# Designs tried in a protein design chat: VH-VL binders against Protection of telomeres protein 1c (POT1C). Part 7

Target 1, 144 residues: Protection of telomeres protein 1c (POT1C), of Arabidopsis thaliana (Mouse-ear cress) (a9jty4)
Amino acid sequence: MAKKRDSPKLIKIKDAIKLINQEVSLIGIVLEQREPKQCRNNDWICTLRIIDDTYPSPGLTVNVYSRTLEQLPQIKNHDDMILFTRIKMQTFDSGKRVNAACSRWVSSFALFEGEDLILHADEDTSAVFVWDGTDAPPASILAK
Below, E stands for the ipSAE of ESMFold2; O stands for the ipSAE of OpenDDE; V2 stands for 0.75 times the mean of E and O plus 0.25 times the DockQ between their complexes.

## First folded at step 2 (VH-VL)

Design T07 (framework fv_teclistamab; at its last look DockQ between E and O 0.51; V2 from the best seeds 0.00; counts 0 for: pae E 8.1 > 2)
Fold by ESMFold2, look of step 3:
Structure T07 (fold): chain C 144 residues (1-144), chain A 129 residues (1-129), chain B 108 residues (1-108)
Amino acid sequence: as target 1 above (144 residues)
Amino acid sequence: QLQLQESGPGLVKPSETLSLTCTVSGGSISSSSYYWGWIRQPPGKGLEWIGSIYYSGSTYYNPSLKSRVTISVDTSKNQFSLKLSSVTAADTAVYYCAREGVTIEYDSSGYEVTYFDYWGQGTLVTVSS
Amino acid sequence: SYVLTQPPSVSVAPGQTARITCGGNNIGSKSVHWYQQPPGQAPVVVVYDDSDRPSGIPERFSGSNSGNTATLTISRVEAGDEAVYYCQVWDSSSDHYVFGGGTKLTVL
């Protein structure tokens, strides 16, 4: 009996930045990664800046938390793609700026590598097909 | 606008307890996103963190001062306090209260805090006979 | 205990770039924050989490952190930038906020 995996429903970064204190799922291109840091509770954090077609500047800052350094996203290539599921939108700098938090309890991420990712989306941008063109497309079910 | 103001005696005798209160205005001390800290600076010297408190009462302290420090919070007055026991002349300093930076909330006991984003003006406490 | 090392002073001419270093073992694995303390005033955060700038801090202030050195960079230095600058980290191994000794920036 064949099974189809459930996929998260994605929203665009432009819309996500308005949903403060809410959990969202989104996909973006990793423009920047800062060095991993150790938190006060001995968890690890890395900070990413991601963009999509609706929010190419300045980008969305996402703080990714994990129990160990090895569990953080390992950004290897320029323009790697990352899917976040159930990340929390937050404000900082006295409410002047927005970031997001990828917690290790309720959130998850999936990293897609490759400089030559093939992207397309339907008209309402609710689905994205992402792959490098060499194998079956990764993330096509994740977008819808 | 958020403001922090230190208050308390400016002169304390050796062996007594230094006691200060920080009053928070323009914001709530009961925020789940912040710790509230005390930092001191001896005249002409650098900054030294004393300790911090979460509004539920959870504390953490500088190990070098831990045996002499108590930090407490009074949410009904929007205040938090510092007590430093058995003071000597070495405890003469400007004492600052400060809010600790924005963090993601994990649970009631495991909040992460990164930096001090708002500071009081500071109050000089002199330990002298 | 974890130690942060800063030069005691840095002197620059107006309009030039000041670079203030903060040395620490594996400091690149820590989030570094920078505070400006003007004479007779409370500290103000100018850079946090290595390279983020609070609203209201001029773009001339920037930061970097890798390896064993974090750096605060102030471009187009003005007389009003004259202050003592402190770096600060959290050291998880000792549960301790650590400040550097401070660097006095003198605008010549």
Scores: ipSAE 0.013, ipTM 0.612, lowest interface PAE 8.1, mean pLDDT 81
Fold by ESMFold2-Fast, scan of step 2:
Structure T07 (fold): chain C 144 residues (1-144), chain A 129 residues (1-129), chain B 108 residues (1-108)
Amino acid sequence: as target 1 above (144 residues)
Amino acid sequence: QLQLQESGPGLVKPSETLSLTCTVSGGSISSSSYYWGWIRQPPGKGLEWIGSIYYSGSTYYNPSLKSRVTISVDTSKNQFSLKLSSVTAADTAVYYCAREGVTIEYDSSGYEVTYFDYWGQGTLVTVSS
Amino acid sequence: SYVLTQPPSVSVAPGQTARITCGGNNIGSKSVHWYQQPPGQAPVVVVYDDSDRPSGIPERFSGSNSGNTATLTISRVEAGDEAVYYCQVWDSSSDHYVFGGGTKLTVL
């Protein structure tokens, strides 16, 4: 009987862009959030550009999917941080460009206000917004 | 280099079925990254989307044309085809086949955003007796 | 049925900036694509997903989309930019692509 027990290992964006068709987990600073759009199946999509210390502007484009507007990331400030777990790296524009998909079936995200990741036992802290995907990040994350 | 080429009769009689084929060369139709579509343009008028197909056979049709349209794909020939039944003079148009590029790949939920990134040259189909 | 509204014609002098609008109810919640169709030729995508440019399209072409209006902006217009420009969206409510009526850009 096979049993999967993978806690996500965080990698840097510079390394993530090389892992096409693979799931990665990473932390970034949000540079931009585009207006939410409806997809063909009436689900909503939110597009973000994120950076880290290995991958500056214009950054990595991440598309976040949700059934409702309320479950999409609500970025309040330019400098907010976001943690993604199990987002899928992919190519588009005939393989010329790279982005990532944060799918509601596999992926999750957590928003942190300001520059600090918050170590809390409480999932509902106002400084942490967690999407209810299948792989929600732990509330007790130790972060730099 | 990717090429799309429309083919089929340039004249169709009223009440008959308009049948066109698009031959794809320089790229594979069996790709999760693309849909394949038909767009038409009546003389002096704008563009009208007819429908699109995924290599699995999944189709989307313009609601105004849905009862008359069938799009099919033949992955072994790297082709996709349009049949438009019960044609009238209003169906006279240049017919384009095109590739829809996916900016956001499918996940298990079927999410995607697409646009037409490659177009055939178009073929004029006149409906008259 | 969802409708996109474009002005039928826009005229601009060479070197100036042309702005072509595409109006639609809550169009800002949809991804807008723009196609250039020179006389007698097939359409070519010049802007997709509101503001992205395909490889090979000059930086003079840019797009924006918010609220009820999307705009294609062409800076430093050249005679070769004369064409009919179409906006396009996917309407999720009816599962179909909708095109605007087209705007003829004349460079005088």
Scores: ipSAE 0.098, ipTM 0.673, lowest interface PAE 5.2, mean pLDDT 82
Fold by OpenDDE, look of step 3:
Structure T07 (fold): chain C 144 residues (1-144), chain A 129 residues (1-129), chain B 108 residues (1-108)
Amino acid sequence: as target 1 above (144 residues)
Amino acid sequence: QLQLQESGPGLVKPSETLSLTCTVSGGSISSSSYYWGWIRQPPGKGLEWIGSIYYSGSTYYNPSLKSRVTISVDTSKNQFSLKLSSVTAADTAVYYCAREGVTIEYDSSGYEVTYFDYWGQGTLVTVSS
Amino acid sequence: SYVLTQPPSVSVAPGQTARITCGGNNIGSKSVHWYQQPPGQAPVVVVYDDSDRPSGIPERFSGSNSGNTATLTISRVEAGDEAVYYCQVWDSSSDHYVFGGGTKLTVL
């Protein structure tokens, strides 16, 4: 059972990496997914690299923890998008590098089909707008 | 720069207890990010993990050695130690102490294992009458 | 018990590419680490978490892991690369660190 807390506002990855030891919500395009690995406590970990328009390759590493393989993100396409809620920004490699942890107790994620999209975050509404560059209006995605 | 150094007798008689100490310098053993391990290597053979300890005193042991192994930590001295009881000739080996990294999931007791990133130079312990 | 299988030896000429394999049941689901051990010295990590490289390790060293096989690749092999290489994993079923038997790399 996840602890119910107020969800942080959606932010860009460039700003998230400045908020060490804080919980953040963000959306990104999946650049890479590592094969799931088993932890010492028998849980599973899926490591993703995600990018947005503010943070290009190699992207932010996000570790997603789960009790089962089936509960891990199932990335189908190279351009899939993923929304993270209440992931914790962390450091590793003796503080030299930044990653994030998606906890099975606190955090959540949602997957979206990939498209050639431009991502914008609204700090006031905690909404992410996705736009395909056409004359169609951008679609909004709200963090839950 | 982190350094690990093994110390203890290089000769132990059969049936006695092998005792080694690892002294850590250039960093604190009281870190939540690391375990502290012992690995041994018989002459001309491969590596074998003996056990690891957390700064809180929590331990993991090689199942094949668990009944004979005791690892302890002294945070005040920045040291951790190995005791291996009832030794035989099969326990003759170079003994290494090493640091191993861990990643702990926030708000959870779960953790991920990383690699042994720092090693001592090793110390040869010979079991002989 | 979980077992890692390495070839006992690999030989390569200078400038060529050496590949050292580490076999294990579903090893792709484990984090594989590689250690280099020169004669008479302590092991040093050359690749960790399948493919990551520590600072100070040349880019000639790379790793991959999928299915039942992990591979350490050493490109443009030099005389100084001659050593015994070990793969290593954590086996969650037995709470046990497991090392491969080691592969002696000989530079011809």
Scores: ipSAE 0.368, ipTM 0.793, lowest interface PAE 1.3, mean pLDDT 89
ESMFold2 (binder alone), look of step 3: mean pLDDT 91; pTM 0.923

Design T08 (framework fv_teclistamab)
Fold by ESMFold2-Fast, scan of step 2:
Structure T08 (fold): chain C 144 residues (1-144), chain A 127 residues (1-127), chain B 108 residues (1-108)
Amino acid sequence: as target 1 above (144 residues)
Amino acid sequence: QLQLQESGPGLVKPSETLSLTCTVSGGSISSSSYYWGWIRQPPGKGLEWIGSIYYSGSTYYNPSLKSRVTISVDTSKNQFSLKLSSVTAADTAVYYCARDEVDTAMVEYYYYGMDVWGQGTLVTVSS
Amino acid sequence: SYVLTQPPSVSVAPGQTARITCGGNNIGSYSVHWYQQPPGQAPVVVVYDDSDRPSGIPERFSGSNSGNTATLTISRVEAGDEAVYYCQVWDSSSDHYVFGGGTKLTVL
């Protein structure tokens, strides 16, 4: 009865924007969080812009969906880091612009608050990841 | 047939608050497909977006006006309103309300522009 | 803040083609909307999302958007097309609408 799941492979935003209609995992620095609002189905949505060392301001727009307001990312500090797992790359504006959707069914996120990560995951997420801060963070999560 | 109509005082004294209401008829303001916006045009000048509101109360404001602007929505009356505080002669303009179509798949940040406009109302700031 | 640049005026003879440009850094990655404002009237959207036309707008109106320039093209121009034309984009980096300065189309 064991579930076989792959660990998410982290990629850079520069590479993610080429993977339209695909699920990606990535780490970025949060530049901005927009005011949350409700969708037609009563889900809550908030919009973030994120950057990494390969994709500067204005960054990648990520729409995060949740059943409740308190389950949306709570960005407390300037330049907080966020890990997204299995977000879907998509286009809008007649295919000219790219964004990503963090779906409550298959996607998850984790905020870097000091040395602690608060990981938000559904049952389809490949792993719960907690970083204790005692080891150096993976090089792949560092952003300039 | 959707129609929008601005209403409110046409004359406001310097330092006071400009207050306008937009009445929506022939359609529901509670639609998830639309933001509702305010645009102004000083005499002989171009269009300037003031801000937009969603039926939930979520707003976007022009950064240059943000400290002085409040937009609110009253779904029971099918209306939305603009308040602009501390007015000066530079705020003299025709004020328009408009419907701003939103992509239902891209609701947070993609907008198709303003497809229905009110006729506009001139507000003069003068003592 | 993001800036859209339009020529202040364009003049064409009746029956000819008018081209009104809207310049912006990497504007081809934005969705451009075009508004017609006849003298003393409210604006009317004539092209949205770069090249789509609202119901009721003649096929003579068309749009394109690539690189650093968006263009509104009005073929077989009529006297009734005289108006100020504005381009507009939503700048997602600053969460606001930006309008161009407007182009006055004169049909002579």
Scores: ipSAE 0.012, ipTM 0.518, lowest interface PAE 9.0, mean pLDDT 80

Design T09 (framework fv_teclistamab)
Fold by ESMFold2-Fast, scan of step 2:
Structure T09 (fold): chain C 144 residues (1-144), chain A 122 residues (1-122), chain B 108 residues (1-108)
Amino acid sequence: as target 1 above (144 residues)
Amino acid sequence: QLQLQESGPGLVKPSETLSLTCTVSGGSISSSDYYWGWIRQPPGKGLEWIGSIYYSGSTYYNPSLKSRVTISVDTSKNQFSLKLSSVTAADTAVYYCARGDYEYSSGPFDYWGQGTLVTVSS
Amino acid sequence: SYVLTQPPSVSVAPGQTARITCGGNNIGSYSVHWYQQPPGQAPVVVVYDDSDRPSGIPERFSGSNSGNTATLTISRVEAGDEAVYYCQVWDSSSDHYVFGGGTKLTVL
């Protein structure tokens, strides 16, 4: 029913933090990954902190949601690179702090493994799409 | 043939909780390709989206109704439900359940139930 | 608080073309869906994602969306097209579906 969307525009974290309640796409370096845990609704969540050249430590906190543990980002070590597509910027701590949610409904992520970008889109998608690396992945792999 | 059917009381007293169930037949609610929503229409007025749920239990609610709305899903019964608390006469409407296209949570509602009129009156 | 504006009514003679507009700030960047609601019936999607038609919807129904205006065009209008038509978008800034106020199409 839905049509394919064009590739999302990538922005820097410094600009993303100004876009509260909006969906943004960005690339960051993983500074920290917290141990995955189950939420009250039975989803799995893991929390990442990411940085880029415009936004250093402590970085932006991104909460990634998945139906299964296996579909959460598999970060092998710190300094891995991750692309987030259409994550929602939000406030917490009475509006004093900013984080982002990588939602199962609207968001996706892709990990860089060597020089390839591995796309992890929907929680129920069995397929992992490998991309050969560039500044922005093609629309075809961002969708799934 | 996919069918959605609303059920629940047609009459609710002010201050009480409105409770409706949507039964899905001819298709599975446990599909990752779709979400399931509630839309209402006061008599003679336009359509207003109430909220939507994914089969995992993840929800989006209309900001104007969020403090009063709970949508839940029961995949074992192939049903999803709406609870709207503290109702007033302004909540009198035909309530529809519908299936939405999951892609980016921005797709259309492609199948609708027939609608059920809920009147809020003493 | 994104708002979609539709004219309350449009009248056309049978066989003519009806155009129903949906105004919104930068609506061209949104995906617009159009629903037909005959009197006393549930809505039916007639155009989705700006210009695509569901299976079973006649080619007389078409859509466009650019700038600040989306348009539903119904060519060779028939009496059976009488209905209220609603436009709809997903507003990602507030995570909700926004409907226009509806346009009643009268054929005669």
Scores: ipSAE 0.000, ipTM 0.525, lowest interface PAE 14.5, mean pLDDT 80

Design T11 (framework fv_teclistamab)
Fold by ESMFold2-Fast, scan of step 2:
Structure T11 (fold): chain C 144 residues (1-144), chain A 125 residues (1-125), chain B 108 residues (1-108)
Amino acid sequence: as target 1 above (144 residues)
Amino acid sequence: QLQLQESGPGLVKPSETLSLTCTVSGGSISSSSYYWGWIRQPPGKGLEWIGSIYYSGSTYYNPSLKSRVTISVDTSKNQFSLKLSSVTAADTAVYYCATEGIDYWDSSGYAFDIWGQGTLVTVSS
Amino acid sequence: SYVLTQPPSVSVAPGQTARITCGGNNIGSYSVHWYQQPPGQAPVVVVYDDSDRPSGIPERFSGSNSGNTATLTISRVEAGDEAVYYCQVWDSSSDHYVFGGGTKLTVL
């Protein structure tokens, strides 16, 4: 059957926080990762806080779900960059706060270590890049 | 906005069944992602979870109380209820109803967010 | 059956930092929630999911959780912070919510 993989539409965190109950794709820098924990359904949860140039500390909280510890993001450094695809924006604390869920059913992530970005990054950080729908965009075209 | 209120007899005789109801206002049980729970606190002692229910009828009970506890939900009345059978003096406590869940996602158990004021139930003849 | 251990009491002077611990085997793999119970009142959640604060809870309240110890930290303590504080987790192995024994914070 003929089916094509769509490129995710990448947006900034400032814009994503307004899209409650919608799926968004975005790139951020990892500020913090909590130790993985088990949920009621025996899934593992890993909680990250991420920032970008439009949304500074304390950043956006993203909860990443997986059946196994090995499939959760393996963050080595706080300067690592992560791409999230189709994470769901949601509210908590009686609608007063916003976070995102990276579901194992519809969402995905890709990690880029700081050294990879330094070696391949362009000098023009305002450049609009096109992601072609592969598992991860080339590091050389990622925005900081 | 969302508020919980316990109601039921303040005195129960030993060997009888303790029955309490929690009335929910400012929101609907059937449209919520919350679990709805019961917690108790004997005078001068700590908190003990009794059990929780989801509006679909799914329940979780404290293993030490499971043989005596039934929690049910009545979505038409926007209420949930606790029955604790074969009570003794050890069941004397303030009983609280509470919502489970601050964060609207699956997590490693939910915090008890919104609590009722509590109702004292004394087990005595 | 999983057990959470808290010190029975902690005393601190106004303006200082109080640290209340919650000990549990591999508690760092659990989500820890903290409740404040003023005398004669229902508990109020002050920290949830290890380190998050509900809206309306002062920034002075913070939490951490790693290894075998979770900690509730209250900076710049005020007289109004006097209460019993409880930690709490969900134990998936027994489908059970477990509370610590409570720590009475006294502001001298």
Scores: ipSAE 0.014, ipTM 0.582, lowest interface PAE 6.2, mean pLDDT 81

Design T12 (framework fv_teclistamab)
Fold by ESMFold2-Fast, scan of step 2:
Structure T12 (fold): chain C 144 residues (1-144), chain A 124 residues (1-124), chain B 108 residues (1-108)
Amino acid sequence: as target 1 above (144 residues)
Amino acid sequence: QLQLQESGPGLVKPSETLSLTCTVSGGSISSSDYYWGWIRQPPGKGLEWIGSIYYSGSTYYNPSLKSRVTISVDTSKNQFSLKLSSVTAADTAVYYCARSPDYDEFLQGWFDPWGQGTLVTVSS
Amino acid sequence: SYVLTQPPSVSVAPGQTARITCGGNNIGSKSVHWYQQPPGQAPVVVVYDDSDRPSGIPERFSGSNSGNTATLTISRVEAGDEAVYYCQVWDSSSDHYVFGGGTKLTVL
């Protein structure tokens, strides 16, 4: 369909934590970012911790994968908002720990820059989505 | 508590196959969260990774040992095993089994816990 | 053939800070894990993912990793810290775990 305006069905982090092995879409505030690291096959990984009004510090850990450093989230401010679409919830340490994977094959992210959220799609999805501000702004979405 | 225990012959003749088993207790080897690995240490030398296996049978081997190494898993016995063929005196080492988390689809984690290690001497 | 370089030995007096380095090309882009091996014992992870500590490891152990050098720092060194320390990474280009050569920490 390739709509310029998509409205992903968002859930809150407290609910996402329960959806293990499922894909979720959510919006959060970036609390912390680790230095990018290389994975197998020379992909780059960036690790973020995000929070929302239902899930405070230390937040949810999200691993973001990309072929290049330039395609990773470029977080400039502590209060930056990020939208993740179709990230996969997962556990390790015998189900005791939860994190999420933002894979370049199925997932995407968008950073809040001014009034626009710029979609950073994986390499197989060249679509560009701009949140045009006619729908609810990120703050209103988080309040719901 | 999760424990790993190596077992197998402590003496192997040159040219034969070294065979070791790691028994996992206090936890299940059939976990999607972990890889199970073998690391060795020749007397007075450093650590060398041999290979790792996922409970599905998927393996990664050290390229320098790949032609001689086979790692297998037996989920019904909660064990995984190492076979190293055509051994020489250079294969004399303490052999450890260990667990590593698969916290990321593409990353290999750290090794924790380790077995106590078993010395294998290659001698006629 | 990725290589990690560690000094063969480091000596410190009790109560001092020991710093053990692990050199590797662009190692700051990799996750570094550190193991402590006391004489005659199996290795134990003391720092993982550059700077995280396993439960039970005292806060005196810390790690950092940037550029071409990762560092394990042991503050207020005790006699019981005497061991060989190994750094380790996953080399993504070859799907291979690489260990450093080990550093023997001697507490004088």
Scores: ipSAE 0.014, ipTM 0.623, lowest interface PAE 6.9, mean pLDDT 82

Design V01 (framework fv_vorsetuzumab)
Fold by ESMFold2-Fast, scan of step 2:
Structure V01 (fold): chain C 144 residues (1-144), chain A 125 residues (1-125), chain B 111 residues (1-111)
Amino acid sequence: as target 1 above (144 residues)
Amino acid sequence: QVQLVQSGAEVKKPGASVKVSCKASGYTFTDYYMNWVRQAPGQGLKWMGWINPNSGGTTYADAFKGRVTMTRDTSISTAYMELSRLRSDDTAVYYCARDSPYDFWSGYSDAFDIWGQGTTVTVSS
Amino acid sequence: DIVMTQSPDSLAVSLGERATINCRASQSVSYSGDSYMHWYQQKPGQPPKLLIYWASTRESGVPDRFSGSGSGTDFTLTISSLQAEDVAVYYCQQYYSTPLTFGQGTKVEIK
C-alpha cells in the first residue's frame, strides 16, 4: 500500500563516491552547470558539478533529468547550494569513473537561493518518496 | 548492421535550395541524435547542427541559422537537411552522423560513431 | 564558440616510427574529470571514422597503437608505430558546448 519513507540520511561526497549502485542523499555547492540537452526519450538533462568540504574541485558530476526544461535546476548564483535526495551513484567509462544520476522517477532536488529554498519534485516520483506537502524538505534533512 | 545511407549528388544554382536525406537502418532510429557535418573541398569538418529524431527538436550552428532546416520522418527512419539560399561557398560534401549510444542514466550521447557516405553538393553558376 | 587548433598542419613519419598530433581548445573542454574531446581519422574519399572518444578511450576495433591523452585545453593523439594504412587526416572535436567544433586537421603521410 501507500507509504512514506523516513527522512534520507545525508552523507558527504567523499563517502558517496564509494557507494556505487547505491542511492544517496547529499548537499553540495554548485560550481558549474552545463547547458541542458534533450535525451532520446524526450527528457531534458542538465549536468552539474558539485563540491562539499570533503570533495573539492573538480567535484562530483550529477546528471539531473526532468520532463521539461523549466523543471531543471535554475542556478542563479555560482555558490548556490543544492540538496539531492536519493540520487544513484554509478560508474561510466568502463567502470573507471564515477558520477551520479538524479532521476525524475525516484530522486529530487532543492535549491538554496539565498534565504529561499526552491523545491523541485516531479509528481512521477510520488510513488517512491512523498514529501510532507510543504515546499521545503523535512527539517531532519536540513539539520544534517 | 548499422548504417546510414545518404541521397545522391546534387548540382544547384546560386540562390537555390538543396535537401539531403539520410536513411538509417540496423538500429532504433529515434534512440540516437543525428548530426550534420559538411566539408568543403580540401577543407576541414564543420558542424551544422543536430536533430533529436524522437522529439524533432533541433540545434543549429550560428553560421547556418536562418538557412538550414533539419527534419526527420520516423515512419521511414530518415533524417533530412535542407540548406537554402545556396552560395558557391556551400559547395561541399555533406555528412550525416549518429551520436554513439548512451546509458539511460547519463542521457548524453558519446562521439559520432556511425557516418553516412556523404552527399556531394556543387553550387555553380 | 570554442576554437580547436591542431599542430602540426602536416607531418611526415617513417613506417614504424611514432606520430604525435596536438590539439588545443580555446577554453577548457573538461568538466568534473571528463574531457568532451574526440579524435577522428579520415582517408581520401571516405567519411571520418571515430578513433578515440572522451580524450583517451579507444573506440572498439581501433588498433592499440592509437592512444589519446590530455585534459582541459591540451590534448594529444599518438600513433606509436605508423603503419601504411594510417596515412590520413586526423581531426580533434570538442563536444563540450554547441556549436560543436573540429580542429583544422593534421595530415599524416609517410616520409
Scores: ipSAE 0.005, ipTM 0.555, lowest interface PAE 10.5, mean pLDDT 80

Design V02 (framework fv_vorsetuzumab)
Fold by ESMFold2-Fast, scan of step 2:
Structure V02 (fold): chain C 144 residues (1-144), chain A 125 residues (1-125), chain B 111 residues (1-111)
Amino acid sequence: as target 1 above (144 residues)
Amino acid sequence: QVQLVQSGAEVKKPGASVKVSCKASGYTFTDYYMNWVRQAPGQGLKWMGWINPNSGGTTYADAFKGRVTMTRDTSISTAYMELSRLRSDDTAVYYCAKDEGYSYGYEDYYGMDVWGQGTTVTVSS
Amino acid sequence: DIVMTQSPDSLAVSLGERATINCRASQSVSYSGDSYMHWYQQKPGQPPKLLIYWASTRESGVPDRFSGSGSGTDFTLTISSLQAEDVAVYYCQQYYSTPLTFGQGTKVEIK
C-alpha cells in the first residue's frame, strides 16, 4: 500500500552522520556495491558505499533491505546517483563507526536515470513517493 | 553505559519451568536482537535462540523447540527466556547477549558485543 | 546445522610465546568477500567477551597481539606474545546462518 507524499528534506552526509538513531534523507554517488545476499530474517540485503561533496571515500555504508532481489538497487554504472528517503543512521563496532539502514518498512530509494528518478520500494512499504521531475529534490539533484 | 542485568540463581525440580529475565540499559532496546546462550558446567557455549525485541519475532535452536519461549516487555526494556519441562541436563549458566545486528539484519557487523552476567539454573532431586 | 570444530582442545604456552588456535566450519561461512566468523574470550566465572568479528577485525579495546585470519571453512586466532591475562577459553562462532553455532572451545594455559 504505497501513497504519494511531499518530498522529504534532504541533508548532506556530513550532517547525517551526527544524527544517530534518526531518520534522514540524502543523495549520494554510489562508490561501491556488494552482491546481494539473504539476511537471517530471509530478507535480501544489498550494501552500498555512497559519497557526496561533504563526505568523500570511503563514504557512508548503507544497507538496503528488500523481500526480493529485483526490488534491491540495480546499479548499472560507476558513479550512479541514488536518493535515499528516511534511512536510519546507526552505530556499530562499539559505537566507533556509523552506517545507515534503508528499511523496507519506512525507507525508500530512487535511482537517477537520465533526468528521471525511479523509485524502488517493497510492496509492504506504506509511505513511499515518486518524483516526476517537477518537485524540488529532482531540481536540486540536477544542479550540475 | 550499555549493560544487561539478569535475574538471580534458581534451583528447580525436574519437570518444573524456569523464567530468566534480562534487563537492558544504555541503548535503544528495540533496535538490536537479543540472544540467549547457555553453558553447562565444564562445557562449551550453546545458542538457544534470539528474539527481535521490536517485532517480538523469535528463532529457536531445534534442540530447545517446544520447551523454550522467548518474550520481551518493551516498556521496561526486559527480555525473558522460559524453559519448561526441566531435566537434570538443563543445569547450566544461562546468558542473554545483545547482538550488534540491527533489527533489520545488518550486513557489515554481527556479533554478541554485550553479555549479561549469567543466571545459574540448577535442576536437581 | 553448521558444525564448528576447534583444535587443539587445550594448549600450554610460555609467557611471551605465540599461541595459535584453529577453527573449521563444516561448510563455508563466507559470502561476497565477508566471513561470518567471530572469536570470543571467556575467563573463569565471567561471561564471554567478543574479541574478533568478521574473522579478522579486532573489537574495540582488544590488544593488537590478538589477530584473526582465514576464510571459507578454515580460520585461525593468533596471540603473538602470550600475557598472563590471556589465560582463558577461546570460542569461535559462525554467524552465517541460524542456528548460530560455537566451537567446543580451546583452553589456553601458561606452560
Scores: ipSAE 0.014, ipTM 0.570, lowest interface PAE 7.2, mean pLDDT 80

